VH-VL binders against q9brp7r531to624. Designs and how they scored, part 1

Scores and structures below are computed, not measured.

Target 1, 94 residues: q9brp7r531to624
Amino acid sequence: LYPPCYVHDVSFWIDQKKGFDELEFHTVARAVSQDTIISIQFLSRFQHPKTQQVSLCYRLTYQTCDKALTQQQVASMQSQFRKEIQQHLYVIPR
Below, numbering starts at 1 at the first letter of every chain, in headers, positions and changes, except where a header shows other numbers; Kabat numbers aren't used for antibody chains.
ipSAE, averaged over its two directions, is called F for ESMFold2-Fast, E for ESMFold2 and O for OpenDDE. V2 adds 0.75 times the mean of E and O to 0.25 times the DockQ between the complexes of E and O.
Where letters were taken out, [cut] stands.

## First folded at step 1 (VH-VL)

Design c02 (framework fv_cixutumumab)
Fold by ESMFold2-Fast, scan of step 1:
Structure c02 (fold): chain C 94 residues (1-94), chain A 124 residues (1-124), chain B 108 residues (1-108)
Amino acid sequence: as target 1 above (94 residues)
Amino acid sequence: EVQLVQSGAEVKKPGSSVKVSCKASGGTFSSYAISWVRQAPGQGLEWMGGIIPIFGTANYAQKFQGRVTITADKSTSTAYMELSSLRSEDTAVYYCAREGYDFWSGYYYYMDVWGKGTTVTVSS
Amino acid sequence: SSELTQDPAVSVALGQTVRITCQGDSLRSYYATWYQQKPGQAPILVIYGKNNRPSGIPDRFSGSSSGNTASLTITGAQAEDEADYYCNSRDSSGNHLVFGGGTKLTVL
């Protein structure tokens, strides 16, 4: 039996002039989650028809080896992750 | 190969502040967390806090919240730990340590490189 | 006073096996790392994650984890293994690091 995993989606508007640094996004995810995010999957790209602003959506899977993560711990990590990507990637969480 | 070089020993008066530096040489500074750990004479290790220079974010242990400030200067690859309102109980060796990780394999963080320590003596 | 509990002292005869234990609820969620410290020296990482050794650490050192307990095992203890051993992990929130009180290993 596999340890429990938690799945959370994150959506955000990017700064199209600065671009989106996906490697930095992964770096932030690993750091805030203490390497418990085992998968980051790109889900979609949306461009607002009037503003032309672009949003991206990613799916994050949290799991630790054979230790159980609590929902509270994952919620805390996800909250910190949203805060850090806003500061370092010039994105606005949705 | 990363080495952490700490500033020299300090003798301080009660009520003063001390600022210890930790300079990284070799390897990348910004991609690692830097933790500060102290050890009073004959006592165990005590984590004070850490900083991730690339994020500019610092975390502090509850006991030191409000008295400790951890900063980093990416241009000089130097982390700093400042402790204020010194008391005799703050007499200790202060270590900086790099918190490494295997980014893509999912291994947990661990302190793999340590500075030699800075002795801070608070004398009355 | 620590969230991670270690016995303060343990002894082992030369060539025998010793197990040093660390207990705390956070160990259900996070693996412990183990550090060795000799007098006058900075700590050295000996085990990280469940049972990984950095290069240069002898294979007589191993780690294990079950429930709220992490253990460091030294098989065939040698005189140079005499030191203080500290476990380290995250607190229950995952935001802060916490050390055990340390175990002084005496090799007889």
Scores: ipSAE 0.000, ipTM 0.584, lowest interface PAE 15.2, mean pLDDT 82

Design c04 (framework fv_cixutumumab)
Fold by ESMFold2-Fast, scan of step 1:
Structure c04 (fold): chain C 94 residues (1-94), chain A 123 residues (1-123), chain B 108 residues (1-108)
Amino acid sequence: as target 1 above (94 residues)
Amino acid sequence: EVQLVQSGAEVKKPGSSVKVSCKASGGTFSSYAISWVRQAPGQGLEWMGGIIPIFGTANYAQKFQGRVTITADKSTSTAYMELSSLRSEDTAVYYCARGDEWLSTYYYYMDVWGKGTTVTVSS
Amino acid sequence: SSELTQDPAVSVALGQTVRITCQGDSLRSYYATWYQQKPGQAPILVIYGKNNRPSGIPDRFSGSSSGNTASLTITGAQAEDEADYYCNSRDSSGNHLVFGGGTKLTVL
């Protein structure tokens, strides 16, 4: 009936001195997923009480009717996304 | 429905450089990784490097670092591979291939391949 | 090209099963991808991930992995399967792709 929908969360530490570019985050997500990510939702912000380091958590929803999406294809895209945000956004995946 | 169309055969002298093109037609270009793979006569496949056009950053195999440059022009949907300081050992068929999942934690693959460009280095 | 090891040649009788292996420590962390290449032609993807087939690849082709070894199995080999087979995965650094040396399959 409906194309399968896959949900993956990503958590990472940000570099507070360099800042976090949310627009670039969305751009990288769209690029890596070949536009199969239909939703990006902010879930939470955590700040470590002693180190003051900040992590963010986002939820990504993958879906398309143009091609069959397998769970492994989505897992691969999600892994590539984690790699690309490290390179382009100065974040460290959690 | 993506097809990769490569430039024609080249004959080059030792010490020169060669630039091979790979044009994507019929589908998305910018978000897919484009890899370059070569094969010397009677030898196996050898990965040279790749680029994701939307980011403009390339990744090279250690053997080719300093001699290979991979670029992409998003406006023409074309990737390029330039190899400098050519020697006879660089005589090979050079392939471009599309891979959207290379370097993932779980798996990666190159699903669409160009037909190859023969480069002959001879004096 | 020492990162992934393949036997250079293997033979199989028509209609029998053959297993082509690829060995390397990186295969403990990453799945192998398999390509078929016939003389004068570009490689064709036959298996990606643990055991996924692209459309158009016959179901006699399957993949498996265990420890540091990945295998391509052809059940009921046909004459048209005679070709070179290459495994592909990450190198020890995880930063680059590397091919095995290739296995020439002869169908007798």
Scores: ipSAE 0.006, ipTM 0.582, lowest interface PAE 14.2, mean pLDDT 82

Design c06 (framework fv_cixutumumab)
Fold by ESMFold2-Fast, scan of step 1:
Structure c06 (fold): chain C 94 residues (1-94), chain A 123 residues (1-123), chain B 108 residues (1-108)
Amino acid sequence: as target 1 above (94 residues)
Amino acid sequence: EVQLVQSGAEVKKPGSSVKVSCKASGGTFSSYAISWVRQAPGQGLEWMGGIIPIFGTANYAQKFQGRVTITADKSTSTAYMELSSLRSEDTAVYYCARVGEDYWGSYYYMDVWGKGTTVTVSS
Amino acid sequence: SSELTQDPAVSVALGQTVRITCQGDSLRSYYATWYQQKPGQAPILVIYGKNNRPSGIPDRFSGSSSGNTASLTITGAQAEDEADYYCNSRDSSGNHLVFGGGTKLTVL
């Protein structure tokens, strides 16, 4: 009855000088996943006590009624998403 | 199928700017990156930067940061590369290239290339 | 670029096998792509994602990767394979693309 769904978390350090553009983050997620990401949930913010660097963690849920999604396809999309956010959001994956 | 059509050759004076266009036809434009790569006479390929048209997000190589601007117009399926403060060493062929459609917006391989735009900078 | 190192030239006899190598620390994390360029022409993609070949590229072209080294192998080189070959990958930060200096292949 329910299409398969897949959940992946992503964590990364942000560039505090450039800031973090959450709208751009969602736009990249949409593009990379071919609109199969149905939910992006903010999980946590961490600030390193010594370096003062900030990391963010988000949970992404993949699901679609239009196409069969496999674990392999979602893993590929998630890997590509991590790569794209590095280039477009100036973040460093954790 | 997909073609990238670049603007014509330019001759420029040192200190001026040049804006090269790259028009995509025959495929999806918005969700895939357009990269800009140049090649000086007798030299190798050099990546300058790229853009995702759906948001207008651009990323630049360190060497060109501050004098290159890459933009896109989704309505005309056209990407642009503008290089300012031109020097004689900017004489090169400038290519635009699209990344493959089957890997969810990847910018890491360039499967379709424009024919190149020759830019000559001389006094 | 200094980030990815290629030998500037290599030669192979017609019908023999040649290997072109690309070396850089980022290749431990990211696969190389390979481009062929003939004089006066735009580059064409010949290998991506370790060992994937685009439609229209002959099966004599293959890719491999181990540690900090990526290789393009041409098995049974033909005259039309004479060209410059460039590797391309992400830099160590993962944020930018970087080309190797190129290898000129001469088919004897």
Scores: ipSAE 0.000, ipTM 0.577, lowest interface PAE 14.7, mean pLDDT 82

Design f01 (framework fv_faricimab_arm2)
Fold by ESMFold2-Fast, scan of step 1:
Structure f01 (fold): chain C 94 residues (1-94), chain A 124 residues (1-124), chain B 108 residues (1-108)
Amino acid sequence: as target 1 above (94 residues)
Amino acid sequence: QVQLVQSGAEVKKPGASVKVSCKASGYTFTGYYMHWVRQAPGQGLEWMGWINPNSGGTNYAQKFQGRVTMTRDTSISTAYMELSRLRSDDTAVYYCARDLGYSSGWYEDAFDIWGQGTMVTVSS
Amino acid sequence: SYVLTQPPSVSVAPGQTARITCGGNNIGSKSVHWYQQKPGQAPVLVVYDDSDRPSGIPERFSGSNSGNTATLTISRVEAGDEADYYCQVWDSSSDHYVFGGGTKLTVL
């Protein structure tokens, strides 16, 4: 009834010229997690003072009501998510 | 040095499939995305899709989804593009091209090295 | 879908400056790449990331990108610069690479 909840933050550098497609980011997160990510929260935008490169940080919350999630399953999903956003959004994990 | 060498010209009938190869040399094949771009006679460049040679992941232009399949063989550093259900308007030169950005996270996305092109003629 | 607009042709005399434009909605927020293609040959990257040049490309080639227009500038044009030129961007919203229609540069 009270399924476990896992929270993971992800930070990555974006290509400011290509822009960042937040909708695609949500789509990738949902697909990789098999819809176990119940919230995605924007935390911060950081701009490097010298290089002017921009990084974004998001908080992902994993939880499912139809089965228990393990920490190992979430870690695997998070790893796959980092790979998928590199491929589809051309970001560099931080 | 870095180069991409493509398979030779093909002549196909409507409804057939064609599979073009692109052999990479002079760099780490799995380190860079590979794109496929075509050009009909006298026309401009048209992007078809990319493959990540490291993961095998692909992304196809919507126009070609359902007809195109991109694969690779890392043991021989070769990428493949197969286009099925050929029509006369698929007559074009097909190019493979390396993405300047690294497949694991670089965001530079220019196509810095191109294959010589493969002419595919679709005629009855 | 995202569209890039180029003039179909530009003519210039040797030694003069050629400017080839690439129009797109808010293109200044995107990275623009430029390719040169001579008849019967594969395209060659001449400018990437708006204004950077690959090794081996003469400094006569330069680029800019702001607002709704990106520009490829070729100074001191030579006969060997005669070619078709294509601009290109990545459109993250459609997950698609978009090419302009191409500009034929004619050198007198």
Scores: ipSAE 0.006, ipTM 0.605, lowest interface PAE 12.1, mean pLDDT 85

Design f02 (framework fv_faricimab_arm2)
Fold by ESMFold2-Fast, scan of step 1:
Structure f02 (fold): chain C 94 residues (1-94), chain A 124 residues (1-124), chain B 108 residues (1-108)
Amino acid sequence: as target 1 above (94 residues)
Amino acid sequence: QVQLVQSGAEVKKPGASVKVSCKASGYTFTGYYMHWVRQAPGQGLEWMGWINPNSGGTNYAQKFQGRVTMTRDTSISTAYMELSRLRSDDTAVYYCARGPYDFWSGYTDAFDIWGQGTMVTVSS
Amino acid sequence: SYVLTQPPSVSVAPGQTARITCGGNNIGSKSVHWYQQKPGQAPVLVVYDDSDRPSGIPERFSGSNSGNTATLTISRVEAGDEADYYCQVWDSSSDHYVFGGGTKLTVL
């Protein structure tokens, strides 16, 4: 029927003094996945009332028309993505 | 056409650092991860970590955390692996390898192209 | 720490079929890659994603992976197939690539 589609959410605290670079976030996602991420959807923004810390949540959808992705390939890419965004976007995974 | 060419053999004393280079050609350097793998004489392959040349982000094997640093220079399509505080048991051939495999040929997390290797000997 | 187990050596006569195993807990749920290494040379990818073959690798090389065992199969073995063979997986639990200990294939 249809090639498998894998959905993963990622949420993280941003550094409000450095800001969040959404373009860089998309660049990192594309670099890790080599065009297998077909959709990146912003889900929510939360600000803690006491600490004022801001967290963002995004949904990533993995799929390719050329070859079906395995669960292991997606797990590897998602693991790599979590490590990459910590280094490039100054975020802390939630 | 596609190849990875590494720097030449090194002899170091215990406590020193070594920096091995890996020059890529024949493909888009920023499109593929670069891995580092070592092999002690007569022993098997051991993964050290990877660098994403596009972002500069790295992931190091726990065994090497704190001693290894991976960098790249996109202007000359070259990746570097520096290992500090060398010990005699760091004597090995160090390889760079490209992964994941080109997405046009069936995207995979395998290492499809390898450098020729750099022998690093650590002795007094 | 995830571990891949390979027999240290396998011997086969020319023209016969060699089978090199790679044992790992639930390895069938992972993608297994196989590398050939000849003395003094860098490894060469011969099978990826359990059973796919890179361009330029003879069809005599094939792979399978199910349960706790992955297998590299080399049919119609030639003297030039003598080498060390390594299996490899990505272990998402540890964020680590794991190599098997290697198998020396001898063609007698």
Scores: ipSAE 0.000, ipTM 0.592, lowest interface PAE 17.3, mean pLDDT 84

Design f03 (framework fv_faricimab_arm2)
Fold by ESMFold2-Fast, scan of step 1:
Structure f03 (fold): chain C 94 residues (1-94), chain A 124 residues (1-124), chain B 108 residues (1-108)
Amino acid sequence: as target 1 above (94 residues)
Amino acid sequence: QVQLVQSGAEVKKPGASVKVSCKASGYTFTGYYMHWVRQAPGQGLEWMGWINPNSGGTNYAQKFQGRVTMTRDTSISTAYMELSRLRSDDTAVYYCARVTYEYVSGTYTAFDIWGQGTMVTVSS
Amino acid sequence: SYVLTQPPSVSVAPGQTARITCGGNNIGSKSVHWYQQKPGQAPVLVVYDDSDRPSGIPERFSGSNSGNTATLTISRVEAGDEADYYCQVWDSSSDHYVFGGGTKLTVL
């Protein structure tokens, strides 16, 4: 039987001067989730028409068949992920 | 034109509270974070905290936690900073200042527009 | 808490170049902003994002930032440049906005 999957979107403003390191974003996601994130999908890029600031939106899918993954565990991992990307990637969550 | 206009000078007794206003004009008030910075006579600039005028969310410097309250009224594009339990060492010029593009980390964290300052004197 | 260190004073003759430093641990990884403050006036942003200038600020003002030191450079100094100068960064780990102690620039 298929184990439950949990979907969370994350949106954040990027530092356009320093750039955004997508590979590091993936690395942080896998580390924080203990490899329970099975998919990271880019959803959209938004540029504010007046300020020209840029935000990115990604969808993360959590799933594992080798442990009992709960919604509470996923929420905790997602919260830690938001904290870690601020430190590693010069982004501000929306 | 973008400008921030603050309320006038205040003289307070120790133990009182003071509430300084900062009226914004020339831009979308809810689109930028508003910060408060103070400067004691002959001293440097000291950051006190910020308010997000859109949400009303705040973040205060640890030194002022428990004594400062930042609020806003979006209907008149005005931010407020209230400091309670005043001591003589709270004597300072208090500034409001806007941060350009608060939502972009590491790039747009500069105070681009400043109010003229409000002198608060705490004396017995 | 993150700390920025500036020299308390710098003296320079008119027409010469003034350099004001701002020291901080790994400050080169942060965006540094610089403010000019004249007596009785509010601070004015003169350099932002390490090296960019707001409109209306003369090209004589420039900045750099690498390693542990950021520098504000004012070339062809004029008497009207006499002021206090402050560097400032955002420390993301604490969500604090940190100012240096300020440097008094004297034009003699």
Scores: ipSAE 0.000, ipTM 0.581, lowest interface PAE 14.8, mean pLDDT 84

Design f04 (framework fv_faricimab_arm2)
Fold by ESMFold2-Fast, scan of step 1:
Structure f04 (fold): chain C 94 residues (1-94), chain A 124 residues (1-124), chain B 108 residues (1-108)
Amino acid sequence: as target 1 above (94 residues)
Amino acid sequence: QVQLVQSGAEVKKPGASVKVSCKASGYTFTGYYMHWVRQAPGQGLEWMGWINPNSGGTNYAQKFQGRVTMTRDTSISTAYMELSRLRSDDTAVYYCAREYYDYVWGSYRAFDIWGQGTMVTVSS
Amino acid sequence: SYVLTQPPSVSVAPGQTARITCGGNNIGSKSVHWYQQKPGQAPVLVVYDDSDRPSGIPERFSGSNSGNTATLTISRVEAGDEADYYCQVWDSSSDHYVFGGGTKLTVL
């Protein structure tokens, strides 16, 4: 009776010259998931000691009660999300 | 003690299916992605796919799409990898491995704990 | 598809330093992990996230990653280090995990 809940993490290097647009990151996540992402949690920020490059890590939680959300649908959405953040946010996923 | 224990060796004929199990212990099974990696005799490591034990979500390498199925049973902390329509070139040791993550530093995608491997021999 | 290139073999004398390279297009932007595999055994993670070591791995194992080349460095090599070594990355564009072809380290 409880709708299934799916959790996926994503981490990536940001382009410090261009900056990271967190609002656009949230917008892309919602669009790709058809609003099934109910939570986006910032987990950590890492700065490489030698290169000074910065990476960010976020946790995404997928859930909906409108219809049965399948594991394959979530996997497809997560894969598309990884591709779109690379194209539109100037990030390099890790 | 964190461990992954796999099922025993299998001998199959071409066209058959094989299902390998991987039982986790010593950690929260649903907290970590589980990967499957194979290694043909004398060859290197080849990634097959992953399963998220929490959700049951999967992602398979393109080479195995349509032939591999990864599942899990959370009640017994066990992951499964089934490979169908076996060919002689599927002869390999099959490993399960846990994906490591470090939330403090953002380190992800390393396989920190490995099963002992399951030898699958496909011959006629 | 993304490809990682390793030399097939490296030979060193005991006490010397071994360097095993892993070549990949813009690999310096990725997180590189290294595995040690002895005959008949499962791989063991020895270096993760370019340069970090799991608990229990000796300090003589280290890593670096910049540009198009990642390197596993094993200082003061011991006979027990003789093994195959594999580098690995996650390729974000394909959402695939990629292993190098492996390098056999022989301690003479």
Scores: ipSAE 0.000, ipTM 0.595, lowest interface PAE 15.0, mean pLDDT 85

Design f05 (framework fv_faricimab_arm2)
Fold by ESMFold2-Fast, scan of step 1:
Structure f05 (fold): chain C 94 residues (1-94), chain A 123 residues (1-123), chain B 108 residues (1-108)
Amino acid sequence: as target 1 above (94 residues)
Amino acid sequence: QVQLVQSGAEVKKPGASVKVSCKASGYTFTGYYMHWVRQAPGQGLEWMGWINPNSGGTNYAQKFQGRVTMTRDTSISTAYMELSRLRSDDTAVYYCARSLRYFDWLSDAFDIWGQGTMVTVSS
Amino acid sequence: SYVLTQPPSVSVAPGQTARITCGGNNIGSKSVHWYQQKPGQAPVLVVYDDSDRPSGIPERFSGSNSGNTATLTISRVEAGDEADYYCQVWDSSSDHYVFGGGTKLTVL
């Protein structure tokens, strides 16, 4: 009765000199998922004590009621999202 | 139904490398982070690192940096852990283990474990 | 490096309650997981996220986590509970999983 809801976390190292564009991150998420990502939640920021590298973690929720969404399709979209953020933002996926 | 099956026991000389495999079945291999944990005879558990089977991204414990390499082959749902420049104190049972939640590696528990692979390093 | 401290051994009689502690600086701010390991076997997850149980783990197993101490509680202990128990946390500051040294539970 209820459309399935899929939750995926994404973590990545940011380029601290170039910064992180959160608005572009949301734009890429919407484009890659064909608007099936209904929620993006910031989870944490980690800074490595030795290297000072910064990593961010976000939670993405996939859901749609107009067509069947499978775990496999969502995994594929999540994989593509990780590739796209590397290209459009200055980040390295973990 | 969800299962992780590891390769068999290995005996190696100091300075050699060992590559342990972990074959997943019964779930979407690319949807869960895979961890490697070792345990020396009579000792406790020690985390070595994780691999994201979807992206191939890895995170290694500092102690193993420069000696460990984690990889995967998505076509056969298999993860690998290679440890180089072996020392006698690398003698241990090596386990692979799956993160509990789909793509949630942050603070997650390990719910499914392989049976373990005994690696003995001696001359 | 973050360190978790467990007592090396705990002994209880059948039917009694066993309490296994896991000490760590500000561990109450972390999610603590507990594993049971019997001789010659792989570890089994018995408690995750401080107090949640996986499907198939009896209600006799429970957990708590506050301040500097997390505790695994096993009520109405059975002979089959005899095993080594390990606590575990993710330390976000070091990007590292840390295990306690393990506690051997002996059931008389």
Scores: ipSAE 0.000, ipTM 0.588, lowest interface PAE 15.6, mean pLDDT 85

Design f06 (framework fv_faricimab_arm2)
Fold by ESMFold2-Fast, scan of step 1:
Structure f06 (fold): chain C 94 residues (1-94), chain A 125 residues (1-125), chain B 108 residues (1-108)
Amino acid sequence: as target 1 above (94 residues)
Amino acid sequence: QVQLVQSGAEVKKPGASVKVSCKASGYTFTGYYMHWVRQAPGQGLEWMGWINPNSGGTNYAQKFQGRVTMTRDTSISTAYMELSRLRSDDTAVYYCARDRYTVTYGSYVGAFDIWGQGTMVTVSS
Amino acid sequence: SYVLTQPPSVSVAPGQTARITCGGNNIGSKSVHWYQQKPGQAPVLVVYDDSDRPSGIPERFSGSNSGNTATLTISRVEAGDEADYYCQVWDSSSDHYVFGGGTKLTVL
């Protein structure tokens, strides 16, 4: 049996004055997922034409060989990750 | 032509389950989140949850957690919403709706740009 | 739990401007979407991301969002604008969508 793989994307507005700390983003992602996130990929950058606010989008891939991950477990980890980045990275999830 | 076509009206008894279908056409089904929204007669709109048709991942509103299940069949571009242990206050029109953001925007979703016609579910003894 | 507050009803004469408010704590930091729903029909998106309009929606529809209040403005109101209007946001803290209670627009 192959370990199941789950893909989730996350998008958020950054604070352009404080900047975005991508290394801290990776640290938070791995911590909240108990190191089950095996890949983090930058997908896109969007700038609002009127407000000039910038949002970033990343793809997160969840997988582990130690035990089967359920969709519910991954959804829970993704939800917590979203709350954690709001607190640690000065971002507003979209 | 971008369209969402839902299954027909259902009449169920309390305690039963209902499964509503939503068939997408005119766009890449796996490219956009699908939402489910209900509306009781004379009441407002209530979000139930979403499914990512690409991954099968779901996010349900807390009120429906444990009673709702959202699935999809990519081979026929169809999403499903099953609500179990029905009560009379589950009587409502159930809508599927497409998120205007692609799945690359993740679970942080936008406005619902395309809606199904709605499925009336009546729960009565 | 995050709550959006709309007036239950707004009445306006044809040709006048209707303003429908959507109140929420710090709603100006969120993206607000607006839907029009006529009896027996599915909702129709009329304004998204605070102020943008989908193709096919008349210029008469506009939106704004700042502080604790978002507003849908319908100028030069026509009889065909009579409908229920709902505001909506994604609430990041609770991980769900929130709809306002709806406003019935009557064109007298």
Scores: ipSAE 0.000, ipTM 0.597, lowest interface PAE 15.4, mean pLDDT 85

Design f07 (framework fv_faricimab_arm2)
Fold by ESMFold2-Fast, scan of step 1:
Structure f07 (fold): chain C 94 residues (1-94), chain A 123 residues (1-123), chain B 108 residues (1-108)
Amino acid sequence: as target 1 above (94 residues)
Amino acid sequence: QVQLVQSGAEVKKPGASVKVSCKASGYTFTGYYMHWVRQAPGQGLEWMGWINPNSGGTNYAQKFQGRVTMTRDTSISTAYMELSRLRSDDTAVYYCARGGWELLSYYDAFDIWGQGTMVTVSS
Amino acid sequence: SYVLTQPPSVSVAPGQTARITCGGNNIGSKSVHWYQQKPGQAPVLVVYDDSDRPSGIPERFSGSNSGNTATLTISRVEAGDEADYYCQVWDSSSDHYVFGGGTKLTVL
């Protein structure tokens, strides 16, 4: 009855000197997913006690009413999103 | 801290069964597939199978089909691998490893590994 | 069954570049991951999805994957890089993960 939805988390180390641009993160997510990401939820911030490196974790929910999304399509979009955020936000996957 | 802690070394006789545990901490246990990999002394890595901790669904390598059983207990974030009808060539270090496929992981590599459990099968 | 082929050993001098290959039929269409294993230790992921590095892995580690060959490249090799290296892929046709046979990197 309802279009299927898919949930993927992404977790990454930020570059604390360059900072993290959450607006750009949302922009890249929308572009890569062709606007099928309906929710981006911040889950956690972790700072390593020894290295002082900071990681962030976000939950992404994919869904569209136009046509059913397949797991394959979402996996492809998520993979591309991971690569794009490394380039645009200078983050390192965790 | 994300980590996987495995049960201690086992010594078994041929024909016996062994059950290795792998306790996860520091992440959402049901969000990632748990893989089992073994390594015989002086040999390479061999994939045995995976369990989806969320559904309990499993996928076993053909070589181990009928001898291996993978289970989990979500209440204690622990995965188990039981190998039956042991032979001397099952002597190996057995690893659990966190991997993604469809769940909450954004890649399918094995990014976190347990320390390994030595299983020795001898008469 | 899908097979990944690695050279059994590679030797390099400190400061030089090591290249470890992983051969597989049409491997360029798959995502290749690389693991480092030191004696008595569990494997450590050093490169995933062909060319990406996990946090904490030095930039000296890089990867590529095209056609029938994936390559792990370690530049400015250090004594601490001495280890066994394994490539790995998911083979959808057999519904299995496949590891290469491993390559022992010796730093002389």
Scores: ipSAE 0.000, ipTM 0.573, lowest interface PAE 17.9, mean pLDDT 85

